# Designs tried in a protein design chat: VH-VL binders against Rho GTPase-activating protein 6 (ARHGAP6). Part 17

Target 1, 202 residues: Rho GTPase-activating protein 6 (ARHGAP6), of Homo sapiens (Human) (o43182r401to602)
Amino acid sequence: LSLNPIYRQVPRLVDSCCQHLEKHGLQTVGIFRVGSSKKRVRQLREEFDRGIDVSLEEEHSVHDVAALLKEFLRDMPDPLLTRELYTAFINTLLLEPEEQLGTLQLLIYLLPPCNCDTLHRLLQFLSIVARHADDNISKDGQEVTGNKMTSLNLATIFGPNLLHKQKSSDKEFSVQSSARAEESTAIIAVVQKMIENYEALF
Key: E = the ipSAE of ESMFold2; O = the ipSAE of OpenDDE; V2 = 0.75 times the mean of E and O plus 0.25 times the DockQ between their complexes.

## First folded at step 8 (VH-VL; framework fv_guselkumab)

Design f2 (from s9 with light chain S95D; at its last look DockQ between E and O 0.05; V2 from the best seeds 0.00; counts 0 for: pae O 9.4 > 2, placed apart)
Fold by OpenDDE, look of step 8:
Structure f2 (fold): chain C 202 residues (1-202), chain A 122 residues (1-122), chain B 111 residues (1-111)
Amino acid sequence: as target 1 above (202 residues)
Amino acid sequence: EVQLVQSGAEVKKPGESLKISCKGSGYSFTNYWIGWVRQMPGKGLEWMGIIYPGDSYTRYSPSFQGQVTISADKSISTAYLQWSSLKASDTAMYYCARTSYDEYSSYWFDYWGQGTLVTVSS
Amino acid sequence: QSVLTQPPSVSGAPGQRVTISCTGSSSNIGAGYDVHWYQQLPGTAPKLLIYGNSNRPSGVPDRFSGSKSGTSASLAITGLQSEDEADYYCQSYDDSLSAYVFGGGTKLTVL
C-alpha cells in the first residue's frame, strides 16, 4: 500500500523509465544485460536532472532506458532500502520462512515515504518483467518471445544497488566484486523474494 | 590470480563434432561473463558469443548463431564451445575470455585463456 | 570486412611515438559506445591494454594511452620499445549488428 495514494512520491525518472520499458521492453531478450550508449544515457540523465520534461518514446532504445534506470538507482546517495535498514533486511533471511514476508512488510514501511513509493513502483515493474521471462503463446496463437529475465536474474542485477552498506567507487554494476560472496548472495535472495512477493508486500 | 585455462589443440575431420573447454580460477566464476573469440589463421579477432555461468544465459553474434553452442558448468567453473559438425572453415584459434563491464554494460575482455587451436582437414 | 577500421601496419623506431587509429561509424563509436584495446604479442593470446576509452589496467605502462572522439578512437604509444612489437586491436559494440566488434588489427613493427 502506498503511504500516500493521492500523491505518489516516485521520481519522474523512475516512473518514466518503468513506463517506457513496460510498453516497449517486456519482450526484449536480455533486457538489463545488453550494452548501452554511455553518451545517450548521460544525455538523458542530464535532461532529467535539469528538470526537463523528457518524454521517453519508441525511438528511445530500451537498453538506454534500462541503463538509465539502473544508473539512477545506483547513484542514490543513500540506497533505496537505506543503509540504516541494511542489516535488518539481510537478517530477514535468518527468520523462519513463514515470518519473512511479515518482517519485510514492516521494514518496507519503515522506509522514507519516497523510498517506499519508489520501491513499490520498481518491484511492480520488475515483477512484470519477470512474468515475461518465458516464451508464451498469445491468445491469437502467435509465439511471444520471453525476455529470459527471471526474478533471480533481476535481483542479481538490481539487488546490490538497492541494498548495500558502502558505496565503493569500484563497484561493478551487476555483482559487486568488492562485496563478499556471501553478502551478495544474501542481498540477491532478499531482493528476489521481494520481487516474487510484490503483491503481498504492498 | 585470475586464470583461464583452455583444453588442448584439436585435429579433426569435416563432419566431426567437437567440444572445447575453458576453466576459470582465482575469481567467482558465476559472477562474470565468459566470451568466446575466434581468430582464423593470420586473421583478426571475431566475437562469437558470451555466457553468464550463473544461469547459463547466452548471447551469440549473429554470424555465429546456430553455428556453435556455448555452455557452462558452474560446478567446475568451466565454459564450453561446441560444434555438431565441423567444417574446414572452422580451422582457427579459439580464445575464451572473462568479461568485465561498467554500469552501461560496455563489455570488455580483461583476462584471456591461452587459446585452443582447432584444425579441420580431410 | 571489419566494422572498425584500423591501419594494417604501423612502424616506429625505439623511443618514438606512434599512434594507431580505430575508425568506426554512427552505429558503434559514434553511437557512444566505449572503445577498448588489446595487445597480442606474437604467438600469444590477446591482453587487455585499454578499457573504457582511456583506462589502463594494472600492469600496463603509462606510455600507453587511449582516446576517443566522434566516430574514431586512437591508441598512442610513447617511448616505443622493442617489446611493443605486436598486433593491436580495438573493440566496441555495434547497434546495427547487435554484436561486439573488433577492428581488423594493426601490426606494429619496431625498427
Scores: ipSAE 0.258, ipTM 0.752, lowest interface PAE 2.1, mean pLDDT 91
Fold by ESMFold2, look of step 10:
Structure f2 (fold): chain C 202 residues (1-202), chain A 122 residues (1-122), chain B 111 residues (1-111)
Amino acid sequence: as target 1 above (202 residues)
Amino acid sequence: EVQLVQSGAEVKKPGESLKISCKGSGYSFTNYWIGWVRQMPGKGLEWMGIIYPGDSYTRYSPSFQGQVTISADKSISTAYLQWSSLKASDTAMYYCARTSYDEYSSYWFDYWGQGTLVTVSS
Amino acid sequence: QSVLTQPPSVSGAPGQRVTISCTGSSSNIGAGYDVHWYQQLPGTAPKLLIYGNSNRPSGVPDRFSGSKSGTSASLAITGLQSEDEADYYCQSYDDSLSAYVFGGGTKLTVL
């Protein structure tokens, strides 16, 4: 677990989406919860899948990019946190509070290197989004609108796709985010803790 | 079975406050949005807004923002629609609906309450 | 303006096929947003018929079908029955309004 890794294995799609949203989406109210165009998202996904040089620019809707990121995490054959470690991640909630973060750090170390690097990038991004949730006054004295997306809101959105046990053979489960959310109460709590304590985990 | 049971009909005068309720049962209340839909007499459906009871995040239609308050009490599986000062033009049927969603934030209303008729007249 | 336009009424005889259109624009259906359909029987709450353009929830018979093309969507009802007499609404999302929108509704009359 190095603070300055020599190499990173983060999918280009994930890093590109996070960069775009860090540049353009931090003041977007309700980012990740506002409708996106399936047509435009599919087109972007196909470009990334074909390996062509994709540049996410200002004309790309932050809501489409947000949906692309969620879709990628949903579509992973094994969830980012892995089915193998499901019980271990959930059981951290049963530990004494002072030991939960250290145990999460150890579980993150057990992830495949690509998963660990991707989680690192994702939590870095989500922690930044959460820090911009509230309205603020800039050093220039100007009003800065908050995005209204707290760490709990983000964990509620991302948790169901980062860890679950159910196989994707259930058609409703594979298509509807609401069906996945019903089985995700514990993982939402774990992911919220990860977002809130990102720096201690890496 | 999934059910949404709304509070009973209301007869009010302009300027009065009102809070109507929608109680969900037969499903995980905190893991679905609850939407509110207005139907004026003889008219079509109008989206008012939605709330996610699990984290209390709320969205309003621009047409209703500032005119109503949407809230929820997840401890009793109940969502609310509230006016601080009713107008005669608020006379309508008000539906709550459980709202399913996907990763593209497409929302659809899969189960509906029976409706609450609100009549506002002097 | 990005309003979903439905015919005010349609009619058909029992056993026939009818279609109900939902015409949008490039800021909603044409932008690739899903269309959902609802049935409202007289004196009752709406009921979901179709979600995600063409998906039928459990309990909705396969004689109800939905499709989307370009800036428009259609609800088709085959084998028309007297109990199908109702109002039908489409719903989508509009970029310009940043809001979910319903169509104006279509009254289906079974002759």
Scores: ipSAE 0.678, ipTM 0.847, lowest interface PAE 1.4, mean pLDDT 88
ESMFold2, look of step 8: ipSAE 0.652; ipTM 0.836
ESMFold2 (binder alone), look of step 8: mean pLDDT 92; pTM 0.943
ESMFold2 (binder alone), look of step 10: mean pLDDT 92; pTM 0.944
OpenDDE, look of step 10: ipSAE 0.012; ipTM 0.564

Design f3 (from s44 with light chain S95D; at its last look DockQ between E and O 0.64; V2 from the best seeds 0.00; counts 0 for: pae E 2.8 > 2)
Fold by ESMFold2, look of step 8:
Structure f3 (fold): chain C 202 residues (1-202), chain A 122 residues (1-122), chain B 111 residues (1-111)
Amino acid sequence: as target 1 above (202 residues)
Amino acid sequence: EVQLVQSGAEVKKPGESLKISCKGSGYSFTNYWIGWVRQMPGKGLEWMGIIYPGDSYTRYSPSFQGQVTISADKSISTAYLQWSSLKASDTAMYYCARTPYDEYSSYYFDYWGQGTLVTVSS
Amino acid sequence: QSVLTQPPSVSGAPGQRVTISCTGSSSNIGAGYDVHWYQQLPGTAPKLLIYGNSNRPSGVPDRFSGSKSGTSASLAITGLQSEDEADYYCQSYDDSLSAYVFGGGTKLTVL
């Protein structure tokens, strides 16, 4: 039926990575910023690209899955938020604070349906990760260590992967220019706002 | 030209505090990690930790967690390594080094500072 | 003892080939993490020599090469020259420590 969430247009790789990390990675300190196996990540990516029925299980390192998700978003031919809307997304920061959220919502609805659905899934996941950032106390009085990944930390990682003017497959060029750095701070601010206000955007 | 310029050599007594610096130039400071590496006299290299100046996220080697503080001031493109109370065993050469961004966190140190010699003795 | 094991020293005559091993475990090199190599000339800061197992940065001669297999990595130096006399360190990442780790270092002596 058309109202069932299973009809959303989210790439299997993205949904699988988010599910795995929601299950196994929410209490992993420094998730998305701890070392991963480049070889294993590449193998997983190739398996998804070939359409193999990939099932991410406990044996798959949360850090490898985290890197796979980042790599997929970085390597999209057009960024998830699209080059067409780049300037519009960045310019929301020039609006009065009370107007910014509504304008972001409008821009999100202008995205292609697959991009919008994928962004929804991703922001839902990132908001959950951010909510587990801080240490807390369980009802049994046990200390639960948070993952230490704030919305700012996540936006710093994901922002440039979701919205950029220039793409390079050479890692040397991805962050090297001063112009790229200035664009990164604006992109990070936009994505941070999206993570922090995810419910209001969808 | 990418440069990492560290503060000068220090001679200190046990129990004193110390903060040494690493100033980056010739690149976008907030978009690269800065790592700290210790080399005790006549010994090998030891990774101490890293910081991403763009959002101040830090990580420490288990051996150094709680022993030092790594920080940065992005407005002046400078990273810091500091001790609240030095020990004689802290006598070593300390290097800062730049790490390119990588989604795999397969960081390697592409540019190194000249080193800061810290001597702790009575 | 270092998580990554290197021989304490190696030597060779000018023009010869030498190799420096870096032996890890299933929690680091064996887990698929890259190996990087650094050269430290006497009295100087370390310098990146090899990254990503086998890549040479600009300015590093092609007589330096790296490889990785299983739980071990190797740095090879061909056409050995007197200026190659230095300490050499491998570096990787270790899952159990959640840390970057250096090998203990290898002193290369050119005879």
Scores: ipSAE 0.457, ipTM 0.780, lowest interface PAE 2.8, mean pLDDT 86
Fold by OpenDDE, look of step 8:
Structure f3 (fold): chain C 202 residues (1-202), chain A 122 residues (1-122), chain B 111 residues (1-111)
Amino acid sequence: as target 1 above (202 residues)
Amino acid sequence: EVQLVQSGAEVKKPGESLKISCKGSGYSFTNYWIGWVRQMPGKGLEWMGIIYPGDSYTRYSPSFQGQVTISADKSISTAYLQWSSLKASDTAMYYCARTPYDEYSSYYFDYWGQGTLVTVSS
Amino acid sequence: QSVLTQPPSVSGAPGQRVTISCTGSSSNIGAGYDVHWYQQLPGTAPKLLIYGNSNRPSGVPDRFSGSKSGTSASLAITGLQSEDEADYYCQSYDDSLSAYVFGGGTKLTVL
């Protein structure tokens, strides 16, 4: 549930990307792991930044839109889960399993309203993507190819962009140190938990 | 220092199976992609596929899809390329190469193995 | 046939400037994908020479430079040296093939 039931404070870019990908990207194998054109993504970003009414349509590559969403989240001046609450989120893993979700709920509601609404929208979207990870048979008996993007995979991709203390420029993903590796693991675990328990958190 | 060390040269007959290896060191093996590149004798470079060792997610070139299998064992920082049934046309040099993880398709290969020569002849 | 087209060979005398072209299409270079360059000395594995159109990795001399425009890229070598004799390959990504693609390679001979 949005903190503001009257008006959701989700950036237009985020909402547009999620809508587009929900419509066109759910069956895309390896979505968020396939590269895109820097040029096209940059152009889209610029249009959104300029306040242009960008309509993401079928002709837009799901990979470009996926990249756009990731970049936006990465480039936030303060990460979506905020630097202030970073330690608190990580420390939820130290709690007993039965206490973790309740604590996560509390932390989520400590977020700025815009962040909370954005997180809600994002987790909803990622949950939907994760549900389409496996191959299925349609009602019509047709095989539907899964996108192979589990909650873990998605958390691995999005986690570091949502929850971090250091500026993205310093994030040489070269987790060269054991400490960085441990931190990464914790970040991924927290975000995975949020994706898997999306409905319970809001 | 980042290094990729490949297994030694192989001489095989048509119909035989083969698995060659690429061991990475000097970096976090699970945070970089590993690609395989074929170079037939006197010919150019051909991308075969790529794998992310962290979760073994793999992509193949359409030309090599179903022809080879790419895998990885992150516990020993090793990537593999394997054939179930070799052909004479598989005779080539095979390179593994590290690909830095970025969010764009413009992946490049920054470190290369020394190559594994595979000869398939009757 | 290589998706990216390179001249099969180029030559130059020591100290000269040579350029190697890489011609793509609207589905690769023209689509906005970066171009990378590799040097392969005789009997050795390829080495990254240029990444991201114009960036040099550590250890690559500044006499090597890359550029990209439209659907084409170019590698320039100034002050040609005997040790530069090698095969050079451009690399990018192609949307239509959903694949990383290499040029056909260019053999550089130092006269």
Scores: ipSAE 0.484, ipTM 0.810, lowest interface PAE 1.3, mean pLDDT 91
ESMFold2 (binder alone), look of step 8: mean pLDDT 92; pTM 0.945

Design f4 (from s39 with light chain S95D; at its last look DockQ between E and O 0.44; V2 from the best seeds 0.00; counts 0 for: pae E 3.1 > 2)
Fold by ESMFold2, look of step 8:
Structure f4 (fold): chain C 202 residues (1-202), chain A 122 residues (1-122), chain B 111 residues (1-111)
Amino acid sequence: as target 1 above (202 residues)
Amino acid sequence: EVQLVQSGAEVKKPGESLKISCKGSGYSFTNYWIGWVRQMPGKGLEWMGIIYPGDSYTRYSPSFQGQVTISADKSISTAYLQWSSLKASDTAMYYCARTPYDEYSDYWFDYWGQGTLVTVSS
Amino acid sequence: QSVLTQPPSVSGAPGQRVTISCTGSSSNIGAGYDVHWYQQLPGTAPKLLIYGNSNRPSGVPDRFSGSKSGTSASLAITGLQSEDEADYYCQSYDDSLSAYVFGGGTKLTVL
């Protein structure tokens, strides 16, 4: 069980979800693509919102925890990468390739400290998930099935929730999905680059 | 207007391959899941699997895992259902249907294709 | 053999009310998943009739209504009309299968 460290500005919900999924979800095929029920996720969210010291345990489904993390990021009043910096982040794709990563570092530095710390935690986690996507052989020679979630898959899932012009809710999601489509390719590309270059950014 | 237009009816022999299509229009094709549903003659609806065309992520019902291949070509807004070797028991109507991109799995199929009748007989 | 159980048929006279049940389990409806309903007119593709247990899409008359309780759901049709003669399917999601699941279907006959 993990509490948000006092000297890091990461929401306890985000850190708790990431820790649980790092412990139990790295070998789960289709993590973040196999959903859960709105009722169970809402109940977990309400416990965190009440300030209850929620401890995510082994019996909590990795799919419920994954959905909770996605919901939290989507529902932030301002997206994690901020509406103010939206155009700046998207326009990094127009730069010469050798300048893109350095410019992303500068934009990350411009985020509010809480947003920067939260992004750091999230990208650390997503980079770990992506590293476990493929099948491999463990140290003792066992075949280990990967989770099948590439950096592209993760950026496709998380990109629109981290960087968008318009906030949406669960109830309005399907009516607003076409408005997000105009932005999706660029947003996904930026977030994929962040996941793939995690160590260079932090 | 959201539309899903499927390829025409097919008559095949056992052992032949087949690939049927579902073309989406009137919406952002890459931002919605496309599911495939089988309806055997005189029977009900069975979910076969689903694809997210934006990144090609695919899942199958346990009953259909290894029996068919689901794919998409986002450049032409088209999803596919494919058999490498048809059996007589594959005779059925096949529908494609759309569902939202979402963190939950309790959503509905809001738009359906017209269906593709596949007949497999000697 | 369907994960969700529906009666195979129901019937009613014009103007009457009928209900169609959809019975699931603790791994689907009982796990908190919503129930959706589809109408399939003869020779046509299914159409969304009810979503999120009780919501009607635009163009569906208010004489169609849905509800959910425990591990079961119900579709109610009031003021039956001859055009309501169709097959009706419920749909949900099942945790143990990691799959969307449909009921076996109910044929509605308007006498």
Scores: ipSAE 0.436, ipTM 0.761, lowest interface PAE 3.1, mean pLDDT 86
Fold by OpenDDE, look of step 8:
Parts: structure tokens; sequence; C-alpha cells
Structure f4 (fold): chain C 202 residues (1-202), chain A 122 residues (1-122), chain B 111 residues (1-111)
């Protein structure tokens, strides 16, 4: 289900954010979990919305860019995985483990092309972030600090914004009910699986 | 009703270890951050660090990094602040405080514990 | 010494209006981080008074108001009451320190 990169329909904002964070944010401890300047993020959002050719550079805070990406995905009129396919995605967890990835592939194929391309780009990015979660030693023997953002952590952050049926305003209240908690767990599990298996899904 | 209840006052000597607690109730403990704030006698508030009990992700103020350990046990809705070796300069009131888990907003402390007084003297 | 600067003390008579300033810099308030305010009554734990520059939590009277402009924030108290005698702290985030920061605190005395 690999899409032709030449005709990829990824929003410029998403691609720019991912590129920036891949370049500057992979060693940032707690990336996506740290607050940012609402003002700066708003300004960036407005520039993108105006169609301005925004170049995210080193001077831009990784936390601001991270927030910008999250907010964009959250604010989509229809979630990235769509409301229509919500139940189907959740129900993949009821399948045998051997059947889950194949079914996810089918569902991804049912997404609008733009959504599919965006999802691919996002999952690729998140996979890269997750690979940098742990501390490591570079080839030159230097210690490289991990960002501590596992696939589970990332799924926890992004999952509810990618896959949901309720409006964002209702999300705050929904987490308090047991039913909502279970739903949240399922959402996170599905998204985590997609992050961990993104290469097989596309 | 949201409540944070902290452990009682402590009197210690320099070099001793200490672990104080903060128990949350009246809300989903795993969905909110818990921060620790120091207030030395007659002084202002100092942020020490914060922990997300859901996965125990922790952040420290650079000033307190390596000086204390923040942890949590979500099974009993309790957060902890601990010292391996106390100093006289650690004498202070210590507050735990809840921070709403909203990744899209700035962080503030909406509910506070009653404080734990720690006195370190020879 | 504090990253956020507050006057050490302010005073007012009952019924008066008082303001407490919180002066930051380009690395905190000026960077676009919100300012929050806390009230600490004598011998008690701090209480959230204002969040997000100007929002009041439930139970906080409307005579308390917050504002932010440039690199500074302000807490205004109208109709001052004896029960308002307390220490007040502003709080924000500082990029240079990578930390949440408090003001030095302001002691409000009701005359």
Amino acid sequence: as target 1 above (202 residues)
Amino acid sequence: EVQLVQSGAEVKKPGESLKISCKGSGYSFTNYWIGWVRQMPGKGLEWMGIIYPGDSYTRYSPSFQGQVTISADKSISTAYLQWSSLKASDTAMYYCARTPYDEYSDYWFDYWGQGTLVTVSS
Amino acid sequence: QSVLTQPPSVSGAPGQRVTISCTGSSSNIGAGYDVHWYQQLPGTAPKLLIYGNSNRPSGVPDRFSGSKSGTSASLAITGLQSEDEADYYCQSYDDSLSAYVFGGGTKLTVL
C-alpha cells in the first residue's frame, strides 16, 4: 500500500514540523510533553494558515513546533483516522494478533488519500522518535541522551487526537468515566501498534 | 472533592535520608501531574520538579536535578519526594501540587497539599 | 533574585483597589508563556487564584482579576477585604532556565 512519494498529499505544516523535529528534536527529553509558548505557536499556525512559506529553522523551539503539530492534528475537522472508521480501527484489537496488521492495512487504504499520506508521514516520524527513546552511545563513543518517548508514550499523546468520535471539548470530561478510560486504552493500543509496525502497514 | 494529603512533619539530622509522601484523592490520579514546591522559612516558592504518575515520567528543575528524587505509586495514588542525604539547607516547607494534564496549555498548580515541614538540624 | 520580579509589599485600606505587578523578561512572560497567580494566607498552603493570565477558578471572587502585557503581568484586587491579607505569587515558565518560575512574592497588608 505504498503511495507514490511524488504525489504525496501531506499538509505542508505536518511535513515541515516533522522535518524540523527530526533534525532538531530527536534528543529532546520529553518532546511533546513539555509546554510551549501559546503566542509563538499561534503565530506559526497563522502563518501556515495564510499560506506563507514558513521555514522552520534551528531558532524555532522544538517544543513550539511539537505543539504546533499536535494542535494541527487535534484541530482537524475530522480526525486523521476519520470518525467513519473509528469503530473499525478499535475493533481490530478484537481480532487475532495475526490478523490485526492486515486489517489495519485495509482500513488505512480506506482513508482519504490525504489522510493516508499524512498518516504515513506521521507514523514514520513517530517511529523515528521512538527509536531515539533510549540512551545510547554514538560511534565516536559519546553518550547520546534518549528522548524517553516510547511508542506507548507517543501513542498516549497522539492517539486520542488521531482516533476519536467526540469533539475536543468533550475529551476533558470523557477521561473521567470508566467507559471512556477503556476507550482511551483501546485507542492508544491501536495507535501504538501502528507506530511500531508502520513499515509493514505502508 | 480533590484533595492532596501530605505526610507529617519531619525532624532529621544532616546526612539522614528522608522520603515524604503526597496522596491524591477525589480525581483520577494518573491523569494529572504532581509537582513539588519548596518554600524555605520566610522565603518564596521554588519549583523542584514534576511527575506524571501514569508512567512516572519526571522532570526536574535544573536547581534540584540530582539533589532529590521524585517518584509515584499510582496503585495508591501517592507521589514521593526523597533525599538520600539531607543538609541543613534542606530545612523548608515542601508542598505537592496537582497540575492539570493538558498538553496544549501552560502548566499551573490547581490544588495543593497542606505541606510537609522538614527540619534538618544537628 | 527571582526571575519574576514582584514588589515585596503592597498595602491598602478596606474597599480600595490594589495592584500587584509581576515583571518578567523576553525568556518567560515576554516569550508568550501564561502567568498564573497564587494566594497564600498566613500559615497555609498556596491556593490558585488566577490561571492563564486572567481566568478565575471556581470559588474565586470576581474582585480578583489578572492581566498580561508585554513582559509583565498584573493582579488587581478591588473592594479589598481584611481576608485578602496574604502573600501573592505569580508563576510562569522560563526558557533560559527550562523551569517553572515563581515571583518573589508580595505581602499584601490590609490597613
Scores: ipSAE 0.299, ipTM 0.758, lowest interface PAE 2.3, mean pLDDT 91
ESMFold2 (binder alone), look of step 8: mean pLDDT 92; pTM 0.944

Design f5 (from s6 with heavy chain P100S W108Y, light chain S95D; at its last look DockQ between E and O 0.04; V2 from the best seeds 0.00; counts 0 for: pae O 13.2 > 2, placed apart)
Fold by OpenDDE, look of step 8:
Structure f5 (fold): chain C 202 residues (1-202), chain A 122 residues (1-122), chain B 111 residues (1-111)
Amino acid sequence: as target 1 above (202 residues)
Amino acid sequence: EVQLVQSGAEVKKPGESLKISCKGSGYSFTNYWIGWVRQMPGKGLEWMGIIYPGDSYTRYSPSFQGQVTISADKSISTAYLQWSSLKASDTAMYYCARVSYDEYSSYYFDYWGQGTLVTVSS
Amino acid sequence: QSVLTQPPSVSGAPGQRVTISCTGSSSNIGAGYDVHWYQQLPGTAPKLLIYGNSNRPSGVPDRFSGSKSGTSASLAITGLQSEDEADYYCQSYDDSLSAYVFGGGTKLTVL
C-alpha cells in the first residue's frame, strides 16, 4: 500500500518540525539530546495548538524544535503505534528475521491512517538524521560534522514514546526492573529496525 | 475518566485572602494546561488564566493580571486560584477546566470542574 | 462587553430548528482561530458541546452542529428538546487582547 502524498494526514506540527530539522538540524551534534528552552517550546506548542500558522524559521532553535517534536509524540493520548498493537509490535522480534519486516509492514497498515502517515513521515525524517550521524567530507572537500545520532540512538530516544502500553496516568511500571529493561530493549530494537528499513515498510 | 474536582463554596469578607483548589484525575496532570474561568452572578464566562502544571508556567488574561495568582502542585495533581485581598466584586462562580488540543483544532476546554462559589460580603 | 457577540436569547418549540450566532472580528474568528461551543445547563458547569468549529465530542448528539464562516460562527440545534434549555457560549482567541474570549452567552428557551 503506497501512501498517497496528497491525502497524507500528518499533523502540521510534526511536518513543520521535521522540515525545519531537515533543513537546519542535520549537522547538530547530539540533536534530540541537548536541552531546550521549556518556555519557548511551550509557547510554540501553544501557538500550534491555537491554530496559528506557525512558520518555523532559521531563528528558531533546532533544540527547541527537536524538543517540540519529541514532546508532541510523547503527549499523544494514544501512542503513535497504539496501545492496541503494542504486543504485536514487540512480538515481531520473536519471529524469524526473514519474517520480521513483512509482519511489521502488516502491523503498520493496521494503524489508523493518521498514525500511519505520521509514522511514515517520522521514520523518513529519522532515517535522514541517522544518515548524517557520521563525519563526512563534502563534495567540495570540506569536513562536515556528523550529528552522532545513529539509528540506535534515535530509537532509544523516540522508541519509548512511540511504543508503550501504560498510560502516563497509570502507576509507574510496577514491573520488575529486569522486565522493564527487557521491554525497553525490545521497544528500542523494533523502532530501530523500522528506522533502518522504513523504505521497505512503506 | 477525566475529572476535575474543585474545593467547596467560600464565604469571605472584603480584605480577606482566599485560595481555592482544583484536583485533576484520570489523566496525566502535568501534560495539560489548566484554566480558570470566572462567572459572575447572572453573567457570562470570563477567562482568567492558564497554568502548565509540569513547570508551573502561567499566563493571565490582561484583565486579571495582578489581581489573582494561579499556581499548581503537580505532586498532588492540584491547581490553585488565590486572592491576597478579596473585594465584593470578586463574588462569582469560579471554574477550573482542562485545556485540550488535537492535531486539527485550536485550544478548547474539554473537561470542567463543578465550580467553586465565592461570596464576598461585608 | 463581550468580544464575541451572541444574541442574548433564542427560543423554539420542541422539534424545531434553532440557530445561535457568534459574531467576531478580524482579530479573533477572522484571524483563523477556531470556534468552540459550550452548553451550560441551569445550575451546572459548562460542558464542551462543539470543538474545532464543527466537531462533536463523544456523547453529544448529532442534532448539534457547528459552522464557521468569515468572522462569524453558528451553532445549530435540530429537533429541539426540552433538555436543550440552557445557556450556550461560543469561545475563541483574540490576538488584540492576547486572551481566550467567550461570547456573551445565549439563553435558549424551549417553549
Scores: ipSAE 0.000, ipTM 0.537, lowest interface PAE 13.2, mean pLDDT 90
Fold by ESMFold2, look of step 8:
Structure f5 (fold): chain C 202 residues (1-202), chain A 122 residues (1-122), chain B 111 residues (1-111)
Amino acid sequence: as target 1 above (202 residues)
Amino acid sequence: EVQLVQSGAEVKKPGESLKISCKGSGYSFTNYWIGWVRQMPGKGLEWMGIIYPGDSYTRYSPSFQGQVTISADKSISTAYLQWSSLKASDTAMYYCARVSYDEYSSYYFDYWGQGTLVTVSS
Amino acid sequence: QSVLTQPPSVSGAPGQRVTISCTGSSSNIGAGYDVHWYQQLPGTAPKLLIYGNSNRPSGVPDRFSGSKSGTSASLAITGLQSEDEADYYCQSYDDSLSAYVFGGGTKLTVL
């Protein structure tokens, strides 16, 4: 795999959202779980879709950018981890623990190159968010509030967006459906393992 | 039909503990946030916090952080609000409400429980 | 004390139009967060009246409408009826508090 930035195939939207949130959102309590302005998010999405060079700045709410990233991943025609590899990813949990990580590495290499690069960028970002989940104390003795988004919390949110077998064509009237509530615990566990082991996977 | 049924009214003394409940039915309990709202006698509505029963993720209003505990038992579709030591100033009506969320909208409370009156007096 | 300011009371005669204001700031409504409205009839729990600034859930008459402009929102009630006598609350999100916030409430009296 080439790690040269010139050869990476990461959608501009994904990279821009991750950069903005890394700069402005790591200390934001409940990032990815706070509501956003549907109007502003739709406007940003349309700008990216038109190929406009969108520059995400300080005036863009971290909650709007978080919603935009989630929407993009959910709305991909094929999930980032692909439908063809769905069962293979899920079944890694049936392997002995010492075999699971190596098998995940192999499955990641089976992804289309742009999916692999995008996953790499996303997991890098999510691992950083998870590292900032806990409160801590600065050198000056001041409380530094963590964002409260553990790897499990992030996997719960992102898992269904990255790996699913249902088409989303009938979500026009409700986002909160029984299908989401019945999402496989396995999907969440796989994505949690990926977030927690990001450095070993790439 | 979506329904939230709360536990009955409580009469307590200062210093006592209390746990009140909110049972959801007619929808996928783990797919929606549950919020708690206080209404002091003759006063307005005040958000206390929310929980996502699917993974037990909770958020508290800054004014209630450390004052109450919000929890849920998804196996029986029930959310809870509890105090370790009640004060007379906790006398109020407490509502649970189902929270609708999508990735583009702010949270709002689409269905409400009937309320639980908590009276704390010596 | 309320982050969102509502008039304490509003009144109108049957058949008239009334509006209830909800005034916020740049950290809430002005930041682009939606405004929601709740009706609380005497002795009952609150009920969702308007969500997402202007959307009406099923069962709410079309004489109730909502709008948002700048840092403020407004609930309009046309064709006022005696059954509309209630308390009305707006609700939004505030970035500086990291909290969901309600207005102080408005008592509507139908004369």
Scores: ipSAE 0.060, ipTM 0.630, lowest interface PAE 6.9, mean pLDDT 85
ESMFold2 (binder alone), look of step 8: mean pLDDT 93; pTM 0.948

